# VHH binders against Protein HEAT-INDUCED TAS1 TARGET 1 (HTT1): the designs that were tried, part 12

Target 1, 277 residues: Protein HEAT-INDUCED TAS1 TARGET 1 (HTT1), of Arabidopsis thaliana (Mouse-ear cress) (q8lfw5)
Amino acid sequence: MESLLECFAITDGKCHPDCLKANNEQEDYDACQSAALVAVSLISSARVIFKIDSKYTEYSPQYLVDNVGKEEVEGEMDQPSCQYTVGNLLSYLVENVWTKKEVRQREMDQQRREFTVKDCFEFAFKKGLPRNGHWAHVGCIFPVPPFACQIPRVPMKGEVIEAANVSEALKLGMQQPAAARLHLFSPEFDLVGEGIYDGPSGNETRYVGLRDVLMVEAEKIKGETVFTVQICYKKKTSFVKVSTRSMILPLNGDDESQVTEPACLLVDFCIPRFSIN

## First folded at step 4 (VHH)

Design h26 (framework vhh_vobarilizumab_d1)
Fold by ESMFold2-Fast, scan of step 4:
Structure h26 (fold): chain B 277 residues (1-277), chain A 119 residues (1-119)
Amino acid sequence: as target 1 above (277 residues)
Amino acid sequence: EVQLVESGGGLVQPGGSLRLSCAASGFTFSDYRMAWYRQAPGKGRELVAGIYTGGSTSYADSVKGRFTISRDNAKNTLYLQMNSLRPEDTAVYYCAKVGYSSGWYEDYWGQGTLVTVSS
C-alpha cells in the first residue's frame, strides 16, 4: 500500500516570503517554517497510522507559523478576526495586503518568536489545527485571513512524548515516525552521499546549526545504531544515515576552557502521541 | 489480503523457553517494520518487541535481555525467541505489521498464539 515515507510531505515553500528567499541558491533557513512543516507531516502521519483519520489528511503549517508563540490572550484564538467578510474582501486587501505590507513586515519581525516541533505539537493538542485547504499554504496568507472566524479547527487529543537517549528514541520511532534535530557540520554533511554522517572530522569544519529531521528507519552497523532521517537542507530533500555514537561537538569553535560532555548528533527526539480509544 | 499467521505457543514451565513464528503474506515483507504484541487477561495489549527493516530492535523493559526478535526476509517470517519465561509472560502473542497503512495495527494482526507459563 502506501509507503510510510510518503507521509513525510515537506513543502518546498513556494508561497511563503521566507520560502521565496530560500529558493535562492544560498541557504535561507527559517526555523519556524521548518518546525511547522515537520510537525504537520508527523501529525498527519500519526493520525492515519492510528486510524484517527480515515485517510492521510493535510493540516495547515501556516496556522502554526501564524499562531505558535504568539502572546496568548484568553479567548483571542477562539475568536479570530471577523472584521472582514466575503462582502468586504476588497477592503481587506487594500487595508491589509496592498497598503500595509511594510508595516506588517516590521511588526512580524519584531514580535515573531522562534519555536520548535515540540512547541507545534503542544499547540496542536491545546488548540487544534485547521485542514490545509481551510488555511492558506505557507506564506499565502499574511496577515490573518479575512474569514478566519469561519475556519474550522480539528480538535486533537494527546500529548508530546520525548526521548532522552537513543534507546528511548528507538521505542518512539517503532510505531510512528519521530521528530529530532540534527547538528550539521560543513563540509562533512555536504559530502556524506550514501555514507554515514558522522559529524565533524577534525579538519576544516564549520558548525552550520540544528535542522529539523524526521526519523524514518534504524539499523545496526558495527554494533552501533544508525538512524535514517529525512531532511530538507539547501532546498534539497534527502534521506541521510546518521551515527548515534557519543562525541564532543565543537558548536562554538575551539575554547579549551569549555568542557562539554559527549553528545549525540541527533537531539530533541519527540512524537505526537494521540489518545486511542 | 494481508495475512499474519502466528505459531509456536504452548504451555511451558517457569524458566523455560519458546520460539514464536509469524508467517507473513500479501505484502512486501522486507519493506515493513514488524512487531510482537501481547495481551494478558485483565490487561491492555502491549508492544513487546519490534524490529526495523534494517534490523535494529526495540524491547519493552519487562522482556529486555530475555526475548530476542528477528526476521528472515527470504522466508517472510518473523520470530520471537523467549527465554527465562515467567508466569507474568502468560498472554496471547500477536504478530503485527508496522508502518503506514490505513488500519495497520488491527487489520494486519494475526489471530494470536497463546503462551502459558505455569508449573
Scores: ipSAE 0.416, ipTM 0.739, lowest interface PAE 2.6, mean pLDDT 75

Design h27 (framework vhh_vobarilizumab_d1)
Fold by ESMFold2-Fast, scan of step 4:
Structure h27 (fold): chain B 277 residues (1-277), chain A 119 residues (1-119)
Amino acid sequence: as target 1 above (277 residues)
Amino acid sequence: EVQLVESGGGLVQPGGSLRLSCAASGFTFSDYRMAWYRQAPGKGRELVAGIYTGGSTSYADSVKGRFTISRDNAKNTLYLQMNSLRPEDTAVYYCAKVRYDFWSGYDYWGQGTLVTVSS
């Protein structure tokens, strides 16, 4: 086997995603919030890289959290609710205020949906996204804001491109950062530092779960393909080198009822491919 | 306590065959998933093949159809039958006792056995 050096397209500093917008200091992991934040970061990066936006533009991750996977027709919010004005918003907020406990209960009641970064990209290409300032999370309010139907969305045209394996993922990353999900094991992930994350290695290993990541770089180290990913974990944004070594992962007990192939620590590779011109 | 002893490595011509063995002791062999890993010169460690407690198997794409993993629970022994060997199969091969989850034990490695495929 030849050891070839391969690099993904990496963005200029102005295009780098910023996932420190996470609302929480502890790891308060919400799969939908995580997927939405990664999706928005990759959409913003792609739009600058391909000169669709003149500068790094933040789109609303909360719009994705609130709307992806819902079966509600947009027209169901139309007409009466569209009669609200900016002047009526204060009255609406007063009438629909919840305590912090009630807000948390409402958020838990809304966590019945599960969606992926791919679902977020597909939604954005179908419906567009508002800029972050136009759809902010207001915590205490349910249902949707009374002027939701009036909030402008930026149209987005393109498609989602997926990769089934490491070789295909390398090709995706040549022109833009890509999304993936990473199998996290504790304490190995917390202890990786400047090294290469190589998955589980001890008797005190716990499977944490899948986490959404941005793949920003790939290289061969001692003949093995290694991806650099950006991850927001426990309110820390970091860059971590991840091994692409194939392994049988101890995710839960050894279930022989399902025969699985050796797995990579990184799975579910995809990009938002924007239409240019 | 846990001990894994590999044997059967050596020098072989391309297209040849080798059978690796791993003698396990210090644990209830039949209760654990077992695997073969390898580390080639200048490369990282990679999974070659795994075998579950009931005998179902999993293989790396690079060895499918050429390698066969098997176990003999009565003898506490793991095997890797390697056919149609290629120069890129040259590596140190490691037997591993694989944990299932946090509660079911540890990953342990043997000392390894060298396989060299060369003309």
Scores: ipSAE 0.000, ipTM 0.097, lowest interface PAE 20.1, mean pLDDT 70

Design h28 (framework vhh_vobarilizumab_d1)
Fold by ESMFold2-Fast, scan of step 4:
Structure h28 (fold): chain B 277 residues (1-277), chain A 119 residues (1-119)
Amino acid sequence: as target 1 above (277 residues)
Amino acid sequence: EVQLVESGGGLVQPGGSLRLSCAASGFTFSDYRMAWYRQAPGKGRELVAGIYTGGSTSYADSVKGRFTISRDNAKNTLYLQMNSLRPEDTAVYYCAKVPYYYGSGEDYWGQGTLVTVSS
């Protein structure tokens, strides 16, 4: 089934597995891909740390991209009538592949919802995840076929634990790496190198946006808490030390009327906490 | 039973090159980030280079552009390629297993290998 689904995806090469990839010449950011990649990295990490998986196991980020934020199909994994037949394959091909090209593209665009790492964790705990080789970009090419419910998914039991502040986030990071989002400012982020990223500092500062990160380490530097985060930025994966001091962030450029309470550069801390019976 | 064994140190002239190796055993090598530290006579240990499970690397300012850290997960081996060596690079070099997450406890250090840069 997995092989059949992969062959089906490959034979319709109009939309390649690369269709959701950004251009390497400029930063071209996809928030859903970013969130899915961070989520599977943290799930794989947690599962091996807590000995749920015997080795580091890669799960499918594309499954999250294709399915998070869409209406749930009740009994998708457990549905007794979900079976591969020549009839339902032909029905799928006629309705979705051979005859409905432009209408289908509009429907796919409408259903592509933005989601967070937290949404990915909640989805994984509710539905499970297939291993990376078992899901072949089918949602990027066409709607998932009706027999996709037969694709093996690893069931996952647990809950998302959030932290509201740096102190709580430190507790999350004691047992496993944690997710967060980082406010990026240019040129400060581009100029950090091996130093500590401390946010906006100059008159020529521009807000780039939020980026999903993995928090992998914390330390005290001159009495201040500093997190080391793994980040993918401009198609490059790197590790950056980030200050946790509170500050006013110029998120709206010159609109000083929107000055709010001091904020941290890192927000939205969470982990996937797996249940052990 | 974690064991790290460093090798490849020696006497080299300024401007020369050396490649250090660290053979790891007793743990799943591919699951951990690894690092090279050094300790010069009369000084504390400093981080030289780090490598993560996915291959991402980090370097101290003093060695950036001259040293390259790499890993071979099939052989459970960590490497440090050192080019353009300077007298200031003279130190005992240590291989370390780095904790996967904050607060997880100890770094497992090797026994070290001496690098001497002098004419």
Scores: ipSAE 0.000, ipTM 0.122, lowest interface PAE 16.0, mean pLDDT 72

Design h29 (framework vhh_vobarilizumab_d1)
Fold by ESMFold2-Fast, scan of step 4:
Structure h29 (fold): chain B 277 residues (1-277), chain A 120 residues (1-120)
Amino acid sequence: as target 1 above (277 residues)
Amino acid sequence: EVQLVESGGGLVQPGGSLRLSCAASGFTFSDYRMAWYRQAPGKGRELVAGIYTGGSTSYADSVKGRFTISRDNAKNTLYLQMNSLRPEDTAVYYCAKVRYFDWLPGEDYWGQGTLVTVSS
């Protein structure tokens, strides 16, 4: 089975906290990096499926990590980095990257940022995305990207389509893979091999949290709809079959609302729906 | 070489029934999602019904409850049972192979289509 979801940042991770997290040996979960990786996988898939791109094209998840959730500047072409070219790089570095106060401010801003796969899709449709080779490390090294105005972005035209339930999710997933979030319980999820993940068993079960997944297949097993999802968890990309059976989820007292009614393990279904001429 | 051959189209009266068939060859049929699309005169192609490899199905709201998609993996054949046909169902119906995550997503392969006309 070919994997389209990557567990690691493509870069070596030596320049930024988000890049460093992706390369740690133990799970160092970053929700923004997870959302960005899922979003670019689905955008690339949709664009080739609907013949917008002639071949599978890799877009930059780092661009999403660096830019989603930040306040919009009115003149995108008027960014300070637009004054700098490859020939002016040293001038930019002297004025920007050696300023410890600005570096510290960017680190603080990034620590406060949260976004979802849906936010990534909306951002891509609003601003476009550069190809991965054009925005691999820029945001990790510099407080303001030195070549932002010169980095080509591919325009993205479309909208986000959401599904509120399993039946609508089957419609979304018919022509393209869909995003969802999965409620993870330990040790049940860690012990799922070729079986079906059916959520908490009750015995010493701990809620781990939500994780972004790609829904890639669906099947009926003994009358129940089962989705096959691709997930990156603990530095490993795997395919897992997930039950859509309604069940009581014992969520622990975080910002999340308690689920007292039966609910699905998979939530927040959405796709990027591209406009076609 | 991938081939999809649709059959079973024809002229029917409103309220009538037709069963469309799609004979597939040149690929491992059981490994792929299959779908029926239709195109009415002057309109774009729309998804009518789809079936996942494991048998889960999806339908357009306009045909839900009237049409049934099914597959026979032993015969490499896709079916669309159409009941309670309406004039607005008049279209060329296309069988489609959906290539999806056994390899990188590629292009949908379409058959040549079969014409369904619903009129008195």
Scores: ipSAE 0.089, ipTM 0.549, lowest interface PAE 6.0, mean pLDDT 75

Design h30 (framework vhh_vobarilizumab_d1)
Fold by ESMFold2-Fast, scan of step 4:
Structure h30 (fold): chain B 277 residues (1-277), chain A 120 residues (1-120)
Amino acid sequence: as target 1 above (277 residues)
Amino acid sequence: EVQLVESGGGLVQPGGSLRLSCAASGFTFSDYRMAWYRQAPGKGRELVAGIYTGGSTSYADSVKGRFTISRDNAKNTLYLQMNSLRPEDTAVYYCAKVRYDFWSGYSDYWGQGTLVTVSS
């Protein structure tokens, strides 16, 4: 065999439908997939905004899911297992294609890795990203083939810029959409509709957790800075206006009594800042 | 069960260096974000540096370029290398097992702290 594309076309064709079915039925929220999807959206947006790509180009979020947070081996490209060989190809096909082996989400989760949108940006700037068509689509979970290091990647040059507070985040958001995470409280978030999400009401409130969002615009409403964020929540993508007012957040945890400072509903602000020539 | 034990604090002259260590036990160290916070007399606790599970880092503007956070997952130990120390770096330094993010100030567990004094 002379073509890595033929190998991946065969694998993608057999893996994609089963992996999507399993993923849709087993997980309503996956933090790593969420981070990867947000990261790819922001990378694609930045690359077209700064004219690095001539059109909106889709990069592979699955490549991030499969590779971010994993140990990098020095001389990986020189490893025999990393080379395209008939033996490596046949072994992979038998185990993952011809025998119709299924990889469950639970088995992957047992590795207990965690990564953020920032980790995804740093990985992309260090290693590059393949285009979506060159790596399995979102929801396809399978063992990484031993010759995966040979898959063509688009080089990315730049750095991650973080903001520690709302004022700094406003400056980041003026040039491109930015990443953030949002503290979700139920039922308040579910009841926002066209209004402004301003966090917990105090009574009968449940903390849902952090969710990755894209900050797409900012405005002042009645003298207060409000961010509009795009969020995927309960399998629906929507735009929500979020208050930047600082408040004490009643988070679920044993160490809540250690809190001494008010916090913003939006945290972890960052952007991928591409180098231009 | 979770335990965080800081060491390496002390008295140092301006321009000097110190290396802080935090020995972690009672949890799978490699699975969690870790951070260093500090609290100076009469001030609130503030983030100094944070490190993600994948090794990427975040720094407060006041320490960027002078301090380096690192982790050794094989030894379950977090480090803070502090160079070019200034009198305003005088504070009690705390190791933290991070729950959500570095900037909100929420942590699952805090260490007891180690005092760093920068003076002539």
Scores: ipSAE 0.000, ipTM 0.177, lowest interface PAE 14.9, mean pLDDT 72

Design h31 (framework vhh_vobarilizumab_d1)
Fold by ESMFold2-Fast, scan of step 4:
Structure h31 (fold): chain B 277 residues (1-277), chain A 120 residues (1-120)
Amino acid sequence: as target 1 above (277 residues)
Amino acid sequence: EVQLVESGGGLVQPGGSLRLSCAASGFTFSDYRMAWYRQAPGKGRELVAGIYTGGSTSYADSVKGRFTISRDNAKNTLYLQMNSLRPEDTAVYYCAKVRYSSGWYPEDYWGQGTLVTVSS
């Protein structure tokens, strides 16, 4: 059975008439969506690997997009019981869905806080996550329906473990996939093919930015530690081998005259470490 | 035993169409995301299309609008409808049960694959 919010979104093919984002399409890179997708996948992976879930369970990345970084409502956790009524739904539809497009557009123009994969893990451990079927694509609804408090969430117990360097990251990745961010340079990343991505190498190099990745494998190639990462870039999901060699990265916006030390292409290593019996 | 058996490949002219099938056994098919990958001569494997348990789909930019992935949970079968085929689509196509992770990390249960050749 689908959740009430799912049925609500399905009736018009959008979460509201003025939705600017398609359900499963992304035209440009969206850092929050990227972080939420990586976080949910790593949570699902860890929960199956450590037998917390009996099978791979899809959790809602949209719930993270909609809720991470928002202010907590007073008494939200200790509400006596949220009640769904036909009147509550009708009021919500009239005020938030069936209003003029111009009103919804003004609300849609409000910006949300940016967040990372680590923020998503911390949120999941504090609040739990609904399964994907219980909180599908409703991110363009603003504000959230009052009966959203009735959406079932799976409680999650654990902590975020970070690694400061490649050696620590290798230890994190031994039992489960790990999160990281990758410094992308064009055209080098686009031209890697089945080789090893080794960062900037030419005069025409442009820094693209950081992208969230999953580290899925580590191996030694000619004495060097190489991570295989899964990445979604330009709407293509691929596996890329990445060098862990330290190098000077020509990053945009260097406003200091201080000498930059060599850095790794992969940074911000972390995992969701679940508490197990 | 988990088993995936691909079929439907062949030789086709540019602009032609092919439908690939993947028969799955040894696991609860409806509980898993499924994907099609391909590997051209001298190139690494790449994701072509993926389908979630609920039927939502994802496509590589190079095939979007030309390929359609679908599943039949009653038959434990995955399909890839390929239209407007181009020489660059020439590859061995593999069906994969998707591992528990982000995007489309496959399990190590690759079948023999099915060869698609697009040439005049």
Scores: ipSAE 0.000, ipTM 0.159, lowest interface PAE 14.2, mean pLDDT 72

Design h32 (framework vhh_vobarilizumab_d1)
Fold by ESMFold2-Fast, scan of step 4:
Structure h32 (fold): chain B 277 residues (1-277), chain A 120 residues (1-120)
Amino acid sequence: as target 1 above (277 residues)
Amino acid sequence: EVQLVESGGGLVQPGGSLRLSCAASGFTFSDYRMAWYRQAPGKGRELVAGIYTGGSTSYADSVKGRFTISRDNAKNTLYLQMNSLRPEDTAVYYCAKVRYYDSSGYFDYWGQGTLVTVSS
């Protein structure tokens, strides 16, 4: 490791308040909600860093949850909500209100569709994103937000850039925060405090899974590149220093038949690179 | 320069107690996981106990309930309190700084060890 990297999160990088509503009954966000939250945070950060937005602007993670991974068929059916105005809202609600069972089924269907932060960036660059205030609701009782066709979307022009390893990720992150996924092990992750998270200790270690993170800072500690990541885990946002050392990760628990090659705790690095007009 | 210096080993009778200490220097002690390993004659080196930066602990099944690992960040010192010692606990005990990194590479670092003999 040869570079010191400075890229900083915006001051209020916290879990989006509307995402709390969708998953209020569960201990943690699902994979789609997590990916959408990280994606909009990084888009907002990039847009203010490159002065595309004059201030930190919140974009809708719910728009990504509702729309990424869905196929669009051109010229098929009119969007029902498009025919409604404020004066027609009661008719819309009567025709499109979901029962609690239907809301749960929608949430389960969203959990079945998996998409990554990269998928979210690609979708945003193709379709744009509404501001959070215009498409804010998670756990809404409607199948489609009222006036969906009238909701303004901000155009997003750019491309997704990926990194295959830590050295490439350092170069990506020189100008802006980057996305990654972090391998979580319990109890090690819960107990890291202000130290450096360096993965499993072996004894009574359980693999929790991958979590989407924002890589906000890099520094060299004793010749090693260490990333500070912002993570939303169990609905709490925190900053954690993470080792970039390659190590054998016991992703399969106690199964001794599977030997994994050394890997980094952080994987799947990417950034949203906005075009200069 | 990372240094780990173990002390407190010795000869003790079965059922007795010993407290091991490890004085750490050359790094920011509070930022790193610490562990105790041991190696008995004819056996490989095994992890005995670990302590995380946040203070929580893990133990090998063979010592759980008998050994207690602790740290004093103000003194840069790691401890292992060993109670109800058994002949099978006879080993050289090593203090370890888990995953020390420097400009030459990455490694687990451990000290020179302290001998514990449990015998009548």
Scores: ipSAE 0.000, ipTM 0.110, lowest interface PAE 18.8, mean pLDDT 71

